# Designs tried in a protein design chat: VH-VL binders against DNA polymerase theta (polq-1). Part 10

Target 1, 171 residues: DNA polymerase theta (polq-1), of Caenorhabditis elegans (a0flq6r38to208)
Amino acid sequence: EARQFEDQHLIFSAPTSAGKSIVAELLSWKVASTGRKVLFVLPYISVAREKLHQIQRCWRRDDISVCGFIGPQASNPNEWLGAVCTIEKAASLTNRALSEDWFEEIGMIVVDEMHMVFDSSRGAHIEHMLSKVLLWNQSALEKVRIIGMSATIPELYRIGKWLDGAKVFEA

## First folded at step 1 (VH-VL)

Design z04 (framework fv_telazorlimab)
Fold by ESMFold2-Fast, scan of step 1:
Structure z04 (fold): chain C 171 residues (1-171), chain A 122 residues (1-122), chain B 106 residues (1-106)
Amino acid sequence: as target 1 above (171 residues)
Amino acid sequence: QVTLKESGPALVKPTQTLTLTCSFSGFSLSTSGVGVGWIRQPPGKALEWIAHIYWDDDKYYNTALKTRLTISKDTSKNQVVLTMTNMDPVDTATYYCARTYYGSEFLPFDYWGQGTLVTVSS
Amino acid sequence: EIVLTQSPATLSLSPGERATLSCRASQSVSYMHWYQQKPGQAPRPWIYDASNRATGIPARFSGSGSGTDYTLTISSLEPEDFAVYYCQQRSNWPLTFGQGTKVEIK
């Protein structure tokens, strides 16, 4: 049983950017392998594009479909288990999941640069999205797990408390 | 250089509890992505995964053995401890501890201890 | 749990011959690894993620497969290759190993 990965939130922090995403990517692969959806949330189009390519390469060997919600979408993709999104696109996608009744299919949301929650404009999107996840988890049997990756900042303990006592790891 | 070594009793009587310790060096269980598992092998038989523990204290157990197993870590001592209750002669096996590391392109058990033979007999 | 079935159980061959070892999973797996084990020794990682050779593993070893069907091939057996080979899936809990294929000298 992989249930602990579904309902315990984690935050990874390191002084350098190297290595922080690898753990989250491998934990998310476990979730996608069980047939649940995984969202990767990143701040910039260039970074999201690189992550999309990386995850597609790594997960293709398992026939797991990964799509990007980075730029304009003329039509919504019909089937995927992995989604690599910019912040605003991820917020839109999770709102759609709630309105179209497939939020329960989401097993994990991975947020890169989690410290951006303190950015007034873009941080509001992260905050609203994750607040909806926390509300959903209060009554859901199959919870959505939140994994954050962040720069080492003094405020990480506040984010951990806000995410239902998320475990914080500093490298 | 990564090394792991198992320690514990060589002989256990039926119904007793087995406690095995895995002592390691060259890595820490405080490092994100690291885990340690236990695998056993009865003489002349196949490998059987028993239990696994990760840096974040996430624990997994073999389904058939779950009610008898406890895995724990002492990060300050670089040790992982496995406890198995109600030992039976069929539990006679060489017990291995082995590392996993999510940051490695090697996702299998990449480093193994030498194994410790545990014989269960009256 | 995912059950891994290895075949054949025993493969009796002479040095220089080709060995083909099969591992079949009861359901599709994401990662399949192979280990080599010699008598009195701990298993050694040999092939990871279906087709990648571990560091130091000779080129005569190759792995292939996806989904439920995986194969380990030794193109031309050397004396040191006679051993037991185990497959292991890394997709779901509990982790499981196959029953092993013993490659023995004829």
Scores: ipSAE 0.006, ipTM 0.481, lowest interface PAE 14.6, mean pLDDT 82

Design z05 (framework fv_telazorlimab)
Fold by ESMFold2-Fast, scan of step 1:
Structure z05 (fold): chain C 171 residues (1-171), chain A 122 residues (1-122), chain B 106 residues (1-106)
Amino acid sequence: as target 1 above (171 residues)
Amino acid sequence: QVTLKESGPALVKPTQTLTLTCSFSGFSLSTSGVGVGWIRQPPGKALEWIAHIYWDDDKYYNTALKTRLTISKDTSKNQVVLTMTNMDPVDTATYYCAHRGYSYWTEYFDYWGQGTLVTVSS
Amino acid sequence: EIVLTQSPATLSLSPGERATLSCRASSSVSYMHWYQQKPGQAPRPWIYDASNRATGIPARFSGSGSGTDYTLTISSLEPEDFAVYYCQQYSSYPLTFGQGTKVEIK
C-alpha cells in the first residue's frame, strides 16, 4: 500500500517543473505539520525568494513558521519548521544542525535542480550535504527523507541508486 | 489589473546619461516577492534584458552593461527608475519595463509596458 | 552567458498549417519561456516553464523540451498567430533571449 513509500527517497523528473513541484509541496507540508523541519534547497537567489514567499503564504493558515536562508545572514531563529535556502546556505545549515545536535529534528530535504550535483563547484555542496544525510540515516531511528526534482538526464538512475534506491518518477 | 508605463527622453546625445521611469499600478513593490525588470529592443533586433529590482531592494544587472547601470525604486510612488551612463548610438532601442510574475519554481515577465523609443544621436 | 539559438529564422506558412519553432541553448537550462510579439507592440508572455500556457493563450499552442532543446508548436495556424516568437531562459544571469523566429504568411 501507501506504507511502501514512507521515508523512501523520491526523485521527480519532468521536462518542466510545473507538475513535479506540487507533490513535493504536499509532502513537505505533511512533514512540517508533524513538527519536523523541512529544508528547501534551490540554486538561484531569485527563485529561492519566490519559493520562500509561496511557502510562507501556503503555510500561514496552519501557523507554520518559514524562514529564508538566502544571501548573507538571515536571522537564526529556533522557531522555524520550514527553511528556504540557496545551495551554499543549505550546506551550512545542515553542518550547523550536526554540530548543534538538532539534525534529528529535520524530517525532509527538498532539492530543486538535483542534476546540479554534477556541476563541479556547486554540485560538491549538494553531494556533501546529501552524503551526510545518508550517513545519518544509517543509524537514525527517525530518518531524513530526500526529495529531488530534476531535469531528465542520462545519469538520473545513478542519482537514484546513490540515494539508497530512491523511487524515480518520470513524466 | 496590472499596468506599467515607461517615460523619459525620446532623444539623448552621445555620452549623456539616460534616465527612464517605470510607473505602475495594480501591484506594490512593498509586497514580498514582487519585482520589476527592464528589457530593451533595438529597431529590428532581438530583446535584451537590462536589469531587475525586487521588493527587498535586491538588484541584478546585465554583466555586459553593469558598469553603466543603476536601478532603483520609489515604493511610495509606485516607480522604478533605470539610469544608463555614457549613451552611444548602438543603445538606440525601445525600452520596456515589465512585472515579474512567478510560479512555484520560476519567474517570467507576465505584464509589460508599451515601451518607449530612445534615440541616441547628435 | 547562455546563448539561445532559434530556428528557423523565418517560417512561411498558410493558415491551417502546423508550425514548429525550435530554441537551442548553449548549455543546459531548467526554465525556458516563450513570448509573442507583433509589429509595434510589446512582447506578450505566451508559454512559461517550457509547457504552461499563459493566461488567455489558445489550446493550439503547446511547448515542450528540456535541457538544451525546446520547441513551441502551433497545431493549426490562425491569422492572428503570425508574429515573432522569442524564447528566454531563466536558469542563470544574465537573462537571455533568442534572436526570434518570424512566422509569416506564405
Scores: ipSAE 0.006, ipTM 0.510, lowest interface PAE 12.7, mean pLDDT 83

Design z06 (framework fv_telazorlimab)
Fold by ESMFold2-Fast, scan of step 1:
Structure z06 (fold): chain C 171 residues (1-171), chain A 122 residues (1-122), chain B 106 residues (1-106)
Amino acid sequence: as target 1 above (171 residues)
Amino acid sequence: QVTLKESGPALVKPTQTLTLTCSFSGFSLSTSGMGVGWIRQPPGKALEWIAHIYWDDDKYYNTALKTRLTISKDTSKNQVVLTMTNMDPVDTATYYCARMDYTFGSYYFDYWGQGTLVTVSS
Amino acid sequence: EIVLTQSPATLSLSPGERATLSCRASQSVSYMHWYQQKPGQAPRPWIYDASNRATGIPARFSGSGSGTDYTLTISSLEPEDFAVYYCQQYNSWPYTFGQGTKVEIK
């Protein structure tokens, strides 16, 4: 059972941001503690910077390296277990992982504001990135888990179905 | 106007405990995103980060100084206190306290105290 | 811990000349900050997040870089610019500083 939950994609939904990230943060910490890479994907530079600081504070005690891929200050992708990214940087980083043959090292991708997949300008980056994850998972021995955090919207079930029947939790 | 000022003894004997107080104004450590850290600089040497405390009472310490450090805050007095045990001549340095504001994109040491020189000798 | 190595240790130049200061990190850094320090004074924030000037810092100062390699450039030195400059990373705890580059009059 625990194995099934570890392999299943999850979506956490609430009318407000309060509390919905804590479960994703605990799950991501567990993945990083096993030596697999975790990506955090957020919509705006300011929000991503706040999250970078938060995760660095939380994971430093376990000596887990966390890098930001935000704005023009690019980091070396080989020297981290946690990556906090804006949407476009996350898409670029996952493309690099496929090209440089380290995609298998990724254990989890956490997408904040998942409903933004419907945004015409930025949604394509989320869609492309997650589609590559889903394709990779078809043949991979150890899957990449997708954890989404979203506003409660009527179209949420469509995202869940697209993510291979992801389990939806509503607060 | 944001100001910080360090206070404590100018002279400490080897093996004694150092206690430094940072008194500040113009902000509160009850405000989300605020933090205060301690940085030291031995004469003619580089800056070394020592410890940091956040608005939520979360604390971080330089691992090179092992368990010699304790940092605490008194938000009602606008003070942060650092204690360092078992002082050694190598700990002789100017000690600074400095603010870090994680709110609205400020997460570098944006305001510094003037520094206080602590000499460790017998 | 992330080790920051600054080069050169000392840069001897005349007013009006261009200064280029390097900071190299032992591991990838997402955030790099620069501080200026004059004798007897506390450090002052100078450049944050690699390329942004802190409040009141003249336009002749610019920062650049990514990954492990960062640079602080002074396009034309003025007398008040002769000081020690320190880089500092915010990527990971513990925060670390470089050993400093002293910009001195030739």
Scores: ipSAE 0.006, ipTM 0.515, lowest interface PAE 12.4, mean pLDDT 82

Design z07 (framework fv_telazorlimab)
Fold by ESMFold2-Fast, scan of step 1:
Structure z07 (fold): chain C 171 residues (1-171), chain A 123 residues (1-123), chain B 106 residues (1-106)
Amino acid sequence: as target 1 above (171 residues)
Amino acid sequence: QVTLKESGPALVKPTQTLTLTCSFSGFSLSTSGVGVGWIRQPPGKALEWIAHIYWDDDKYYNTALKTRLTISKDTSKNQVVLTMTNMDPVDTATYYCAHSEYWLSGYRAFDIWGQGTLVTVSS
Amino acid sequence: EIVLTQSPATLSLSPGERATLSCRASSSVSYMHWYQQKPGQAPRPWIYDASNRATGIPARFSGSGSGTDYTLTISSLEPEDFAVYYCQQYSSYPFTFGQGTKVEIK
């Protein structure tokens, strides 16, 4: 049961948009420490920039390289295990991973403000990106795990069902 | 409707400082994802990016020119100002300011440009 | 800095012909944009993110490519397509432009 929990997609619901789950950060560090890539997807450049510096500092002692795909400039064009991305950049990066045959290297995608999937303009990027992940997982030996951080909204059950019965945790 | 217009001197002498102002309407430099850049084009030559400023006051400069450049914004006046020191005849160019932002289809490059202002540096 | 090399420098074609313009980057880029510029005018955005046409751009224009190799194609050249086309990477600072490809209608 506990083992099945660790392999499922997760959604953490918090009433504050400023809040973030330490659990998601711990799970992402565990994935990166095994040599698999982790993507962090955030809605705004300023928030993503803060997250980039935080993760770089937290993972420094383990020599885990973290790169930003935030605005016009990637912060590290070399090999990386952590990527902090804005929504549109994450969608482009996952498309590139599929076309360049390195999607299998991705172990986890952490999506902040996942309730934005219902936003018409930017939600489509989140939906298309995660749909590709779900399609990949149907045949993959090692699946890409999706972790969402969301505001508490009535439609969370729809996201959970869409993500193969993801477990939803409410604060 | 987004519009931008460059203003500044048409003639600058070598060693002087150039100050250009980009005045705009139809958007705010307080809006997340929005930025304004400066691009120049010497007569008969390619485009060269100079500097960029974002809504959060984050600033970037062309590395070859960075010691000579300062970019700033006045959000209340809808203006971006570029200053370039120690002008040289090779800096003769049409200078453009341009809008950029993230949108639903990904990053929009420089999607709306000013008409450009010709700056001649003569000795 | 990332250097963008466009080829050919000049492309002379007759109306109705297919035009293929290349842009090669010195290292991999995430965003490549194309601009059209006519004499005496500011550049106009033409193709965003390698393959997305700007609003109002005719269907005869298409962009493709990834990594270091990008292409702008005009399926059937019209007289109004006479212009200089510039590629630009928007992936890393400093932003850089190619030297341009001049399309001349014979």
Scores: ipSAE 0.005, ipTM 0.473, lowest interface PAE 15.3, mean pLDDT 82

Design z08 (framework fv_telazorlimab)
Fold by ESMFold2-Fast, scan of step 1:
Structure z08 (fold): chain C 171 residues (1-171), chain A 123 residues (1-123), chain B 106 residues (1-106)
Amino acid sequence: as target 1 above (171 residues)
Amino acid sequence: QVTLKESGPALVKPTQTLTLTCSFSGFSLSTSGVGVGWIRQPPGKALEWIAHIYWNDDKYYNTALKTRLTISKDTSKNQVVLTMTNMDPVDTATYYCARIGSYEYFLDAFDIWGQGTLVTVSS
Amino acid sequence: EIVLTQSPATLSLSPGERATLSCRASQSVSYMHWYQQKPGQAPRPWIYDASNRATGIPARFSGSGSGTDYTLTISSLEPEDFAVYYCQQRSNWPLTFGQGTKVEIK
């Protein structure tokens, strides 16, 4: 018999030199395939652009629309199931989802470099965004799943506890 | 029907480089969430994971063997190639290639295996 | 690396008997998979993630466990069930296998 894991938040950690995660990419593709929105949150424009092109290539076969919210070149909101965002753009998009009443369409948020939550200038955006997800999940029948990718740091399990006991996988 | 088949030399001399090719059919490494890995089994001993490569070209290596290993794929030919340098008699084993999955309950399990190819390292 | 210890190393039983195979991890694991291997053959997937039977696996096979302790149970052995069974973890790199439990005819 298959298990139900869909409402469990997950954190994957790998050495900084590796930075690889394929599980989040597959889980996000499954969510998008059901017609729910997936947000990918990354700290740097160059990395976000690479991820945008990668996800567009991977999801091309299924004709799933993936848009970038990266710097001033971000497209106007259209029909999309995948959004690749920088941290600040992801926070703005999440706020817009709440104000425009489509937050329920979001199935998953994938946060790359999750340890950035401890960065004083940018970490507040990640914290605020994920806190809104956790608050939404308290009342929602269909929850938004959080998937984190992180460097291996001592505070990793503390992040897991904050994310409702997220399951932590270390390389 | 999914099949994988290993090919390469049956005999390798000490210090030589081993090159093994996994040829497969019934699936493509252009498909999201799928990969191909290599596992070996010395005669009468346990299974040992060597390396695997996923559809997105992500590569993982056994840390004890990492400096000796290279894994690559040719998606258009449905092939995955493993090279292992500086072969030693202790590396004598049956080498398997297998499809590796990346699903919620199927995470990094090997669901379809080749028949295996025995590689003997001796002078 | 996570070390998987399987016990017993060998289990000598007759058809119709119950078999219980143990796999213990040196630390808590997130996923535990089981494989069956017959002499001269490649391993075959048997149980995914502790308790999910692979396609075509008879109901007499069941898996259970969590954390560091996992069990594969065969409720009533059939002649085709005599084989070596390996556990495999996914939680930390590298991927590791147990040393195997051989289920043999008495």
Scores: ipSAE 0.000, ipTM 0.479, lowest interface PAE 17.3, mean pLDDT 83

Design z09 (framework fv_telazorlimab)
Fold by ESMFold2-Fast, scan of step 1:
Structure z09 (fold): chain C 171 residues (1-171), chain A 122 residues (1-122), chain B 106 residues (1-106)
Amino acid sequence: as target 1 above (171 residues)
Amino acid sequence: QVTLKESGPALVKPTQTLTLTCSFSGFSLSTSGVGVGWIRQPPGKALEWIAHIYWDDDKYYNTALKTRLTISKDTSKNQVVLTMTNMDPVDTATYYCAHRSPYFYGLTFDYWGQGTLVTVSS
Amino acid sequence: EIVLTQSPATLSLSPGERATLSCRASSSVSYMHWYQQKPGQAPRPWIYDASNRATGIPARFSGSGSGTDYTLTISSLEPEDFAVYYCQQYNSWPYTFGQGTKVEIK
């Protein structure tokens, strides 16, 4: 599972499975433990709130700070290594990182329910955000990893091709 | 913003080949992830997916129709062409072309043309 | 291929009434879409992935379901809601549509 991390983006696919979420959480914890920022992107406020509390509990022993970007209030970017965001807040946060010159501090972006974000405006936020990551990675010494969690769909390998040849793992 | 329009003959004789052109604007088939598909609907019947093509020239065909179908694109003209051989009266239908979302979270087909009725009759 | 069976074939109701449309798949499906089609028009995306409304779709429409059984509900019919509704799966090739449920004025 850790050996699958390498330099490639990853997509985990299953009809319904807690296992894919756990793998992404372990990989993200390892990135945060090296001092790089990790963003978790989720479609709904309720799910993001639950994920925030889960990650905060899991990472507390390692003194890793995790903040939520779910409502209108924002945290200071320099005080956290983990950020749990709704889609629109994640897009805003990555734009801030570019404008404030700390995008290089981001090591990983985890996108949950990639396939289920079917509002065209919300999906555009994800597409634009990930496109900026791909552009950044073309010249960056330390790349940003994209981890997608998706249900199984016939065209999943197309998503992998778009994400610079991401590896697709189907359960 | 995104528009698609089907064009081709309104009447085709049995055993002849049908050629339909989809002309579009508001997107490019050079954009990664983008595709265009064809769906048909016989009068008073259900929708049937026919084929689609992606930006990288990857092609998908309905298995029941595969031996009769060819789909191709001309990126410079913003066109996708569908060819169906050996037409039969049962192929009489309204033929639609539709945009396949480049977003992996999106619908199978999110913007549709108005459709063009093709009647197969001697 | 996955066969989608919609029921009823026709639903005759008056404005203000509740409509419940069913779509059953021959095998388990994770993703089901719904389209609305009015006479002489192309189908319009209506509900994504079982329960998410497309942009601009009124709150009276709701989708639910999982596995093999999916439902589209209209809580109180408006005159503009009388149309044919199609379900579609994209879980497996070839993509398939249901036969449609026609919601018509009584």
Scores: ipSAE 0.000, ipTM 0.476, lowest interface PAE 13.5, mean pLDDT 81

Design z10 (framework fv_telazorlimab)
Fold by ESMFold2-Fast, scan of step 1:
Structure z10 (fold): chain C 171 residues (1-171), chain A 123 residues (1-123), chain B 106 residues (1-106)
Amino acid sequence: as target 1 above (171 residues)
Amino acid sequence: QVTLKESGPALVKPTQTLTLTCSFSGFSLSTSGMGVGWIRQPPGKALEWIAHIYWDDDKYYNTALKTRLTISKDTSKNQVVLTMTNMDPVDTATYYCARTSWYKGYSYYFDYWGQGTLVTVSS
Amino acid sequence: EIVLTQSPATLSLSPGERATLSCRASQSVSYMHWYQQKPGQAPRPWIYDASNRATGIPARFSGSGSGTDYTLTISSLEPEDFAVYYCQQYSSYPLTFGQGTKVEIK
């Protein structure tokens, strides 16, 4: 399990939203429980707020701190192991992690609606953020794992190739 | 400046194999994000997607036709070749090749089409 | 496979009238495109990603929709707009087209 998930990025797709996120949430909890940071990236404020509430409830029993980077009420990055972000906030946060030398603390980035990489304005933020992760992983002793959740689109296998041969799971 | 043109036989007998070539200019299938597909249209009927090939040699086939289809590319010649075995009169259609292009941040659609070539399957 | 149902099959209108063409998918799709085809010609890209006009397409054409329901609207028909319009999804293999809506002069 350890070696497989340490070395590989994953992409999940399903016709319905129900169920596809549960595997990503389980894997992210395992990463957070080891003391490494997990970022959840979602396209809309309303969806991000719902995800923040859900993850906070699920991780409360294990005393894992989860913060939102969604708007003016965003928390200080040093106080969390889980971060639920909108796309632009996630890109900003990862840039900050690189400049302030704490990128190594990040163990996983979960990107919901991965197909948004094809959105011209917001897709650029996802592309640039993930490109920086892939560049970091070239020399890092402990890699940042990318988990994507996506609509069923023909481009999934090509996104998988771009993400260093990510495994693609289709329902 | 992007052009595609289909070539192949106009008449095919039942049970024979059809080979169609798409020759193109103005782009290369060595360029990331590029793909070429085949679409057919029987007389008076709707468009039906057949097969697709991408710059990285990823290949996709219409599920109903999959066992009869082979798609390949020759990037040095700017050509994509489609082979369909065991032709039947119901395969009579105009066959088009068309380009798809993707850049990170943009999606695929069939942005340039060939003129089409009519293939009649008859004894 | 995702089945696309276009309605109406035929739309008979006069120049100057508004045309509304529907495309309904059997499953939710993320990428829906529209093509225009005139007799004896190859299809031409018209609207991509639900709402974006392809190069050279007049402003009277607009696309909208998400999920399973998509619409192509022509605000005021011109003589050159009478053609068959096909929707096409690029969300799942096999790629599929609708059966077409023929916009004809009444």
Scores: ipSAE 0.000, ipTM 0.487, lowest interface PAE 16.1, mean pLDDT 83

Design z11 (framework fv_telazorlimab)
Fold by ESMFold2-Fast, scan of step 1:
Structure z11 (fold): chain C 171 residues (1-171), chain A 122 residues (1-122), chain B 106 residues (1-106)
Amino acid sequence: as target 1 above (171 residues)
Amino acid sequence: QVTLKESGPALVKPTQTLTLTCSFSGFSLSTSGVGVGWIRQPPGKALEWIAHIYWDDDKYYNTALKTRLTISKDTSKNQVVLTMTNMDPVDTATYYCAHTFDYLRGSWFDPWGQGTLVTVSS
Amino acid sequence: EIVLTQSPATLSLSPGERATLSCRASSSVSYMHWYQQKPGQAPRPWIYDASNRATGIPARFSGSGSGTDYTLTISSLEPEDFAVYYCQQYSSYPFTFGQGTKVEIK
């Protein structure tokens, strides 16, 4: 049952944040523990900073390195398995991964506030970034998994359809 | 330049099946985010969305008409076909096909075909 | 289904006057579009996503609104502006249109 969702893109939606992130956090930790990179994408610096510290505390016991791409970027992206990014920094980082030939090392991208894809300016960055992931996945031996967390909105079905028929969990 | 044009019979008898073809140019229905919809307008009445087909062959139908409708595409011919069964005089309307783009943000019907009037009578 | 109610049904005005057309949705919508239709013609895209003018649409046209209440305003009517205007939501299936507001010469 749990395994039927292991390789699919997932979207979690609820009126409140209660429980939305726990599955994403467990799945991301599992991916990082296998030596693949995980990106966390958040819309605001303050929220990304909080998430960075939370993930660093949780993953430190397992000796998993987590870097922030919020303000000044990390100087050596090859020495981390977890990256906590703002939207624009995540888009930049994935472009670097393609140009520097390490995109294959990415196992998962977790997008918080996924409904921001509908924002005209910032949404374009999310759309372009995830479109590159979807294109990569068409021919990749090991795919990048997309996990979204979103507000409960009428347009949620559009995100699910766009993400290759992602499994949508509404609480 | 994106253009669409509807074709099909001008007259249909009650209980018969209507088949309409939308022929288009200037875009491909294999392009991610692109779709084609059908909208109808009975004389002197409001516009009614009927059905939609997207680049990935995903299909949506007006729930009131769903049991009577099929929509399909032939990407190589640049055509979308709408079929409606069991025609009734109340189905008399001008039928339009229209292009949609930007599936995620601000998608709307642009441009529209010229429309084709379908009259249902004995 | 989301029902769109346009008011007034008919708006009789003279050239140079300001026109205000309303569209109310039965439930909150994120994408509201406006189309202009003249007799014997297909509807033409006019305003998309509440407030953005389509290419070539004069600056005298403006759209506003969010949630359930949307407005199309024509600051000073020109002869070519007399037409029927329809609102349309693209937020959920089935996509729905309003019944139209006819802007006619007084």
Scores: ipSAE 0.020, ipTM 0.572, lowest interface PAE 6.0, mean pLDDT 87

